# VHH binders against q9y6x5: the designs that were tried, part 262

Target 1, 379 residues: q9y6x5
Amino acid sequence: LPPKLLLVSFDGFRADYLKNYEFPHLQNFIKEGVLVEHVKNVFITKTFPNHYSIVTGLYEESHGIVANSMYDAVTKKHFSDSNDKDPFWWNEAVPIWVTNQLQENRSSAAAMWPGTDVPIHDTISSYFMNYNSSVSFEERLNNITMWLNNSNPPVTFATLYWEEPDASGHKYGPEDKENMSRVLKKIDDLIGDLVQRLKMLGLWENLNVIITSDHGMTQCSQDRLINLDSCIDHSYYTLIDLSPVAAILPKINRTEVYNKLKNCSPHMNVYLKEDIPNRFYYQHNDRIQPIILVADEGWTIVLNESSQKLGDHGYDNSLPSMHPFLAAHGPAFHKGYKHSTINIVDIYPMMCHILGLKPHPNNGTFGHTKCLLVDQWCI
Short names: E, the ipSAE of ESMFold2; O, the ipSAE of OpenDDE; V2, 0.75 times the mean of E and O plus 0.25 times the DockQ between their complexes.

## First folded at step 11 (VHH)

Design wd4 (framework vhh_5j56_2; at its last look DockQ between E and O 0.77; V2 from the best seeds 0.00; counts 0 for: pae E 3.6 > 2)
Fold by ESMFold2, look of step 11:
Structure wd4 (fold): chain B 379 residues (1-379), chain A 127 residues (1-127)
Amino acid sequence: as target 1 above (379 residues)
Amino acid sequence: QVQLVESGGGLVQPGGSLRLSCVASGFTFDSSDYSAIGWFRQAPGKEREGLSDISGSSEGYTSYSDSVKGRFTISRDNAKNTVYLQMNSLKPEDTAVYYCAAGEYIRGSDYWTYDYWGQGTQVTVSS
């Protein structure tokens, strides 16, 4: 049977949580497999864009999911957390589960990874769960393992998504040691359950498992607010997305809107689209608005009110606080190997290699991940 | 639709106690870890401050800000759909309007949001 891969995301798992908290189950998983200590993700460091970058190997400007809230001026369509099912938004790229199940005698399964409940290029994952945050990790795991073990044609690629520690990171902030310790211990227990379930079902020996995340989390504060209403009247622009990267569609002369904003706060960078730094790879898509505002780490852009936000992400992808980790175990991976860093777009060509798939054109570099794999020379 | 009604505020001497109640309608405990009811306060001329919350999960996890930890206790009565804030050892600095709020996490908005707020109840600590 062809090689099998399970891709797991624990949303918002900052890389340094692994060193600052106790993870007996995850550490045992790492000891028997590989660890990448820091994964440099894509700008903006938001949930939907980075999950799609993992499965396409593309920068956001290339795959078209450029934020969690978007506007397309040509079609006049809006994308949001509650309005994310139109294939229009997702069709600028081909995610790995589509490529996988279009192969002869293969299928794909998904437990709530962003985009897997959308028919992308008229193709939806062979087995999937519609997104519902009330569904327990145990139920998601049971469905995934059932599909991996009992499907015809066989499921060779599966995904599993979990909302923590992102949910708690937003709620408490990453510096709340009491609450984050409790949350992270629960996540470690879930990883223990995952490994034990795979062993009990006879899947552990021949299944490749990647445990990773999309981004980290930084501490916010009521003392670090940027009040946009103090700098510009709402009537001059349409707000597409607010914080920490605001997307501004001018209603009047663009240069006038830019000039009203450029000195609004020393803790915010204001970019005309053509002036967005090249290192962000965040310019060449119509969904990127004419002006973006990028808050400094830990700063929150607000309108005319205070914020109760204690943790956030979306900031500059050079910030270590925005970086997740990657751990992996299975027949394709070395045992006991630690690697310092990769780019998040590198995960896609590695997964294609493991599955024997021809990757679509992408921004990843296979050579960056070859030391993780037993079939590659690590020099 | 969630609606919240606070009660139990009033005038109290320093060192005294009050118990605030927040009656919730349209909110169901034991529904998910991603919901909570919290207590906040706002003194005149100051920013709104989060004090404590209790999760909507069956475990009912609680959290406290450092400013009230050890003096305030959050609890709930699922049968009455009510959240309480027991406030002991009250100080003049505790004088504020106290609000309860219902919040949830939504993937993709990247936002823990308290969308539903009560009208507030005044607490005044004065000797």
Scores: ipSAE 0.358, ipTM 0.730, lowest interface PAE 3.6, mean pLDDT 91
Fold by OpenDDE, look of step 11:
Structure wd4 (fold): chain B 379 residues (1-379), chain A 127 residues (1-127)
Amino acid sequence: as target 1 above (379 residues)
Amino acid sequence: QVQLVESGGGLVQPGGSLRLSCVASGFTFDSSDYSAIGWFRQAPGKEREGLSDISGSSEGYTSYSDSVKGRFTISRDNAKNTVYLQMNSLKPEDTAVYYCAAGEYIRGSDYWTYDYWGQGTQVTVSS
């Protein structure tokens, strides 16, 4: 049988949730599979960029989804949650479901993974759901498993996306034990439902399943605000993205804008595009604006009229609070194996290996994940 | 899109009770976990404070701030598109303008914010 892989994302699942909360279903999943305790994601640590990095193995500067909100100065196009379906934004890379589907006797399926409802390189998944937050996990799961089980050509790669615990993390903050306990329990129950359905359909033993996330969540506070309006007049720039990494498009001289912002707060680093630290791999793309502001962990960049959050993400990708986890189960994976850390871009070459796909050039290192796999030698 | 109108405020003695109502137009209950209506208050010279919210989902999950737990209860009537705040054991420190607000989560927006607000209703607790 051709190998099959289901990639599942629970948005905003911080890695240390596994240590601080109980997950009986997920722990059972891990016990019978593998766990990577921390996944270092890409900068900026946002939803669209990191989900695309998972399926392309590329840094954001390379795959072109550099934020949840983007602006292209040449075409004057905008990218946002309400405007994310223009292939223009996605075509700078080839995601794995496209690669998979272009193979003989293979098809791909997707339940609301970012970018899956967009034709990329003139290819869209054979089976997909248009994004709709109102659609239940159950319905998404039912569609995915139906396609995995009954499709011709067979679905060999599928993605499943869920918005929690990101939504609740933003609402309550990750340190709200009462509310987050409820939310995370529900997520664990969903994992239980996933496993149960796979078992019922006879897919459990043969299907490779990866459960991961795009980023974590840090606690914010009304006491940790950086108000840009106190530093620079709004007429001097266009705000492309706000917090915790602001993308600034100057309307006046860039240097002048920079000088007004550079000392705005001791809790915010201000970078000209060419001075962005190399470790971020966030420089070589035209969609990155001339100036970026990076707030310290837990600090929020605001305007006078902006709403506040109790939790947020997008910060430095070296911060543990920004890191998700990865768990996996299936014939390709060991049982009862735990690994400390990988890079999020490492997931792509691993998935390609599992599926027998030739990977596109990517920034991942297969050597980082090979110990998770039964067919690989590991020291 | 969403309009909210509060009512039910007034003068009450310490230890008394009030029930606030928030009529929501353009908001649908039993639809999504990623929406909610909440109650806030703002006292003179103080910052706005979140008190309680109720999810737009069928489950109707509720949350409360520590300041009102055990005293206030949020509920909804789907047929009337109305959210209620039952306030018991009122204290002088509960004196404020009370607001209802509607919020939602949107993937890629990375925020949970209450974007729609009512005009507020005055609650005064005094002997």
Scores: ipSAE 0.533, ipTM 0.817, lowest interface PAE 1.0, mean pLDDT 94
ESMFold2 (binder alone), look of step 11: mean pLDDT 79; pTM 0.799

Design wd5 (framework vhh_5j56_2; at its last look DockQ between E and O 0.68; V2 from the best seeds 0.00; counts 0 for: pae E 3.1 > 2)
Fold by ESMFold2, look of step 11:
Structure wd5 (fold): chain B 379 residues (1-379), chain A 127 residues (1-127)
Amino acid sequence: as target 1 above (379 residues)
Amino acid sequence: QVQLVESGGGLVQPGGSLRLSCVASGFTFSGSDYSAIGWFRQAPGKEREGLSTISGSSEGFTSYSDSVKGRFTISRDNAKNTVYLQMNSLKPEDTAVYYCAAGEYIRGSDHWTYDYWGQGTQVTVSS
């Protein structure tokens, strides 16, 4: 029986939601498995970059998905939420589902994990769903479990993606306890349904399941806006991405653009590309623009308009509000073990170990996760 | 063709009540967790202000700005493809043109956008 792994992401699930809200089903999952209380994600703390970091073990500068909106000056290509299918953007790395399904007698399945509907290195997930946010969690789960049970060659690695609590976090803000409590209760019920479905199909005891997320969420408000139009005319730059990390492509001398921006707000850091802090690991890719603007937590960069954002993410990855959690259950994992923190890039080498795959070169450290695993000596 | 039509505006005394309607056509609002109808207002000389939202989900999650919480209630009637704003305890400061708008969440944009707007309905609170 080859080892099997299901990787599940609930987008925008802030780590401290576990302490601040009730999760009877998730807590039972954790009780029978492992918890990593805080996962330090990669900068910028956005959806596409962090989901790709999980499955490649690479920093954004190394895998090339450096933001949710990108521009490549050499090829003149644009990447966005509506234009994410060109393999060009994804081909700077090899995600784990590609490595997995190229092995003899293995295939991979995907229910909407970012990139799984793209032929990366001419290889698309063996079974997949095209991204469509209207497809229910139940239908995504039904497809994944059908593929895990009924495929030849067998599906040994599967992914499942869900948009909540990210959508609600943006809409209400993480501090709206009434609305977020209702949303998070629904998510806990979905986790209960997931576990129950796996038990009913006879998968629960022999399938390794990771439940994690890409980032957290912080509270925003109309009182915390940074107005770029008050500091610089639009004609001096091309805006590649706006908030909370703006990507600025100067149309004139870069130093002149920098000087107009550097004192724009005390709540925003302005970096020339070469001056981006080393701890971000966010410098060495042509897709990172010559100037980036990094808003302080809870601040929104706007041009000259009001903002409807009540919650956002993308901020400095040292902020606890940006950190997700990781929980896992299955034959590879201890039972009832809690671990303080790992880096999000550490998930990839751990998954490769569980699946018996040779990892590609990556930024993860297997030693950070070995205490989660029954076949490793922790001490 | 997406259309939103507000109705129910008018003149009302301070402390009074009014119910606004937003009838949607050209799309079905209900059945999506990632769609919403919001109510907004714009008073003379002020920026447009968001007041309340209701999601298209079966739960119908709602939100309210601090300026109207406790006084205004958003609701929906899915059979009529209609969203309502019940406005109680009205004040002269509530005088504005009221708009409904259709919004959606897009994963890669990580925010809600309101791209479709009604023409607005005038609410005037005066004695």
Scores: ipSAE 0.306, ipTM 0.656, lowest interface PAE 3.1, mean pLDDT 91
Fold by OpenDDE, look of step 11:
Structure wd5 (fold): chain B 379 residues (1-379), chain A 127 residues (1-127)
Amino acid sequence: as target 1 above (379 residues)
Amino acid sequence: QVQLVESGGGLVQPGGSLRLSCVASGFTFSGSDYSAIGWFRQAPGKEREGLSTISGSSEGFTSYSDSVKGRFTISRDNAKNTVYLQMNSLKPEDTAVYYCAAGEYIRGSDHWTYDYWGQGTQVTVSS
């Protein structure tokens, strides 16, 4: 019987939430499995890019999902949360559910994981839900577990996505203890529901489950704003993405635009595309715009409009506030083991190993996750 | 098709109270974790500001701006598809047009979007 893996994402679950709040269900999950305390995600630290990095093992420059909002100058196409269905954007990589489904006697299932409701390389999951934020976690969970239990060919890889605590992090800010306590408790309860459902169906002992997230959340403030309109006329550029990493498409000479922005704020770094720091692995893609602006942690890039966000993400991926966690349980994983840190791209080769899949070329390092796995040597 | 209609505004003395109502038609947010109805206001010469929100979740999570916390209370009646704003201890600074808005959160948007707005109701606090 082929191994099975369920990958679960709670969007915007900052790693240190585990230290600052109580998670009885998640802690039980961890106690019987493994925990990676910090996962260094990819730059930029946004939802679509990082979720695709998890399932491809690639940096954003390589898999082509370089932001939540993108523009391709050649085709004149746009990508956004309301326009993410064009395979054009996803086809620069092969996500794991496609690789899995192309194997004999295997199928994939998905509940609203980014990219799963799009045919990629002319392949779409045998079972999937179109994205709809109104669909409850319960319904998503019910569908996923039904597919895991009663499919032919059997579902051997499944994804489950939930928008919290990201949505609330934006609304309340991560430092709002009162509101975030309620939100995170609800998430823990959902994890409890997940575990209970798997036990009820007899899947718990045989199913590998990874619970992770794409990024964290940092506190924002109305007192930490960078107004671009104070530095450059809006007629001189097109804004492709705004905050905290702005993607700038100049309408005039690039150098002139750069010179107008380079000293706009001491809390913002301005890069020509070719000068983007190598550590970001965010240069070698045509979808990256000629100029990017990177705000310091907690600062918000704005136009002549007020932002109501009290929390945000997308900042430097070396910042702890941007880092999610990873917990896992199942026959492939040790019990009661904690690991300090991995890279988010390391998840892909690990998942491929668990599923017995040959990984596509990727930027992950399998050696970083060996200590999590029972069948591997750990020094 | 979606309409939000505010009512309950008027003239009140400082220290007085008002109860605003927002009736939603064509929009049912109850039972949705990523739907919310909020109250906003705009005073003359000032920017629109958010005051309070209530989620469509079963828990009915609420939020308040610092400017109204402790004085205003948001609530809902699902049977009537109505959201209320109880405003107590009103001050002259509370004088504004008050708006009801319905919003939702979408994956990857990184913000709550309020797509539906009422026409507003005038609240005037004056002696």
Scores: ipSAE 0.595, ipTM 0.815, lowest interface PAE 0.8, mean pLDDT 95
ESMFold2 (binder alone), look of step 11: mean pLDDT 80; pTM 0.810

Design wd6 (framework vhh_5j56_2; at its last look DockQ between E and O 0.69; V2 from the best seeds 0.00; counts 0 for: pae E 2.9 > 2)
Fold by ESMFold2, look of step 11:
Structure wd6 (fold): chain B 379 residues (1-379), chain A 127 residues (1-127)
Amino acid sequence: as target 1 above (379 residues)
Amino acid sequence: QVQLVESGGGLVQPGGSLRLSCVASGFTFSGSDYYAIGWFRQAPGKEREGLSTITGKSEGYTSYSDSVKGRFTISRDNAKNTVYLQMNSLKPEDTAVYYCAAGEYIRGSDEWTYDYWGQGTQVTVSS
């Protein structure tokens, strides 16, 4: 039987939640599998970019999904949650489900992973759900398991996406122990349901399962606002994205816009595109705007003096608060092994190895994940 | 279409209580974990302030701003598609027009947005 892999994301699951909250079901999953305690994600630490980095092994500048809100100056197209279905945005890379289902006797299934309802290179996931946040975790799981059990050609790669704890992290902030404990308990129960469902259907022993996330969450406050309108008239630029990494398209001379912004706040770094730190790997794509503003951790860029947001992400990817975790279980993985860190781009070549796929050129390093895998010599 | 109607405003003495109601139609606020009803207020010359929200399908999870925590209580009646704000220990600073609003979380925007608003109800706290 060909190897099978289910990739699961719980959006906004900060790595240190594992230490600070109780997860009996997830801990049992980890005990019988592997844990990577911190995954160093890509800058900017936003949902669409990092989910695409997981499945392509590429930095954002290389796969072209550089933010949750984008503008392409060459085509004059805008990307947002209302028009994220245009393949134009996604076609700068080939995600793993496309590579997988083009192989002989293989198909791919998807329950709402970003991009899986888009025909990327004229190829859409063989089985998929259109994104709809009202669809329960149970229904997503039921569809995925049905497709894993009943499809011809067989589904060998499947994805499942869930919006929590990101939604609640934004609403309450990660420091709200009462509310976040309730939210995270519910997520642990969903993980228990996932494992139980896979066992009941006879999938558990032969399916590889990765549970991971795209980013973490940092506490915000009404006391930590950067009011952009206080520094620059809005008529001087087009705002492509706002916080915590603002994307600024100047309407007047770029240097003039930069000079108005550079001293706006001590809690914000202002970069001309060519001056963005090399460690971000965030420069070489036309969708990255001429000026970006990077707020310090926990600061919010606003156009007025208020924000409803108590938690946020998108900050510098060196911040531990931005890092997710990765756990995995299945025949490809060791049992009871813990690893300290990998890069999020390393997940792609590992998944290609598990599935027997030839990876496209990418930024990941297979050697970083070898110790997770039973078929590899770890030293 | 979504319609929200507030009621229960009026004049009250400092230290008094009021109960506001928000009846929703065209929207089942308990229909998704990612739907919310919130209470907001706006005093003359000030920006609109978020006070409290309730979310979740069955269990109704609440949040409060620091300015009203301990004094105000949000609740809902799923059968009546109605959200309440119980306001106790009222102060002159609570004088404002009070709004209910319906919102949702959208993963790509990383925020809860409130796109549907009631017309507001006046609350005046004065001797």
Scores: ipSAE 0.397, ipTM 0.719, lowest interface PAE 2.9, mean pLDDT 92
Fold by OpenDDE, look of step 11:
Structure wd6 (fold): chain B 379 residues (1-379), chain A 127 residues (1-127)
Amino acid sequence: as target 1 above (379 residues)
Amino acid sequence: QVQLVESGGGLVQPGGSLRLSCVASGFTFSGSDYYAIGWFRQAPGKEREGLSTITGKSEGYTSYSDSVKGRFTISRDNAKNTVYLQMNSLKPEDTAVYYCAAGEYIRGSDEWTYDYWGQGTQVTVSS
């Protein structure tokens, strides 16, 4: 039987939640599989960019999804959560479901993973759900498992996306033990439902399942605000993305805009595009704006009319609070093995290996995940 | 298409109680796990402030501002598509126009936004 892989994302699941809360179902999943305790994600640590990095193995500058909100100065196009279906934004890379589906006797399925409801390189997943936040996890799970079990050609790669605990993290903050306990309990129950359904359908022993996330969450506060309006007139620039990494498109001389912002706050680094630190791999793309503002952890960049939230993400990808985890189970994975850390781009070559796919050029290192796999040597 | 209508406001003495209602049309509370209904108020010369929120089709998570915690309670009736704000131990400083608002969380938005607002209902606490 051809290998099968289900990739599941719980948006905004910070790695240390596993240490601070109880997850009976997830822990059982881990006990019978593998755990990577920390996954270093890509900068910026946002939803669309990191989900696309997982399935392409590329840094954001390479796959072209550089933020949740983007602007292309040449075409004058905008990208956002409400406008994400133009292939223009996705076509700078080839995600794994496209590679998989172009193979003989294989198909892909997707339940609301970013980019899966868009034809990329003129290819769209054979089975997919248009994004709709109102659709329950159960319905998403039912569709995915039905496709995995009954499709012809067989679905060999599937993705499943869920908006929690990100949504609640933003609302309550990750340090709200009372509310987040309830939220995370629900997530664990959903994992229980996933496992139970796979067992009931006879898929559990043969299906490789990866449960991961795109980023973590840090605590914000009304006492940690950076008000740009105090530093520069809004008429001097266009804001493409706001917090915690602001993308600035100057309407006047770039240097003048930079000089007005560079000392705006001791809790914010201001970079000209060419001066963005190399470690971010966030420079070589036209969709990155001329000036980037990066707030310190827990600080929020605001305008006078900005909305308030108690948790956020998008910060420096070296911060532990930004890191998700990865757990996996199936015939490709060891049982009862824990690994300390990998890079999020390392997931792609691993998935390609499991599925027997030739990976596109990518930034991942297959060697980082060898210890997770039963068919590889672990050094 | 979505409309919110507040009711239940009025004049009450300090220490008294009121229950506000927010009836939604064009939107069903049982239709989404990621809906939010919030109560806000705005006093003359002051900014609008959030008071309480209820979210989620199944769990119904609630939150309260410090200014109303312990005194106000938010609840819902899905059958009536109505959210309530029970206000106890009212104070003169609670005098304001009270609004309910509705919204949904969307992937990649990274924030809860309220897209629909009621017309408001006046609450006056005075001796």
Scores: ipSAE 0.616, ipTM 0.842, lowest interface PAE 0.8, mean pLDDT 94
ESMFold2 (binder alone), look of step 11: mean pLDDT 78; pTM 0.794

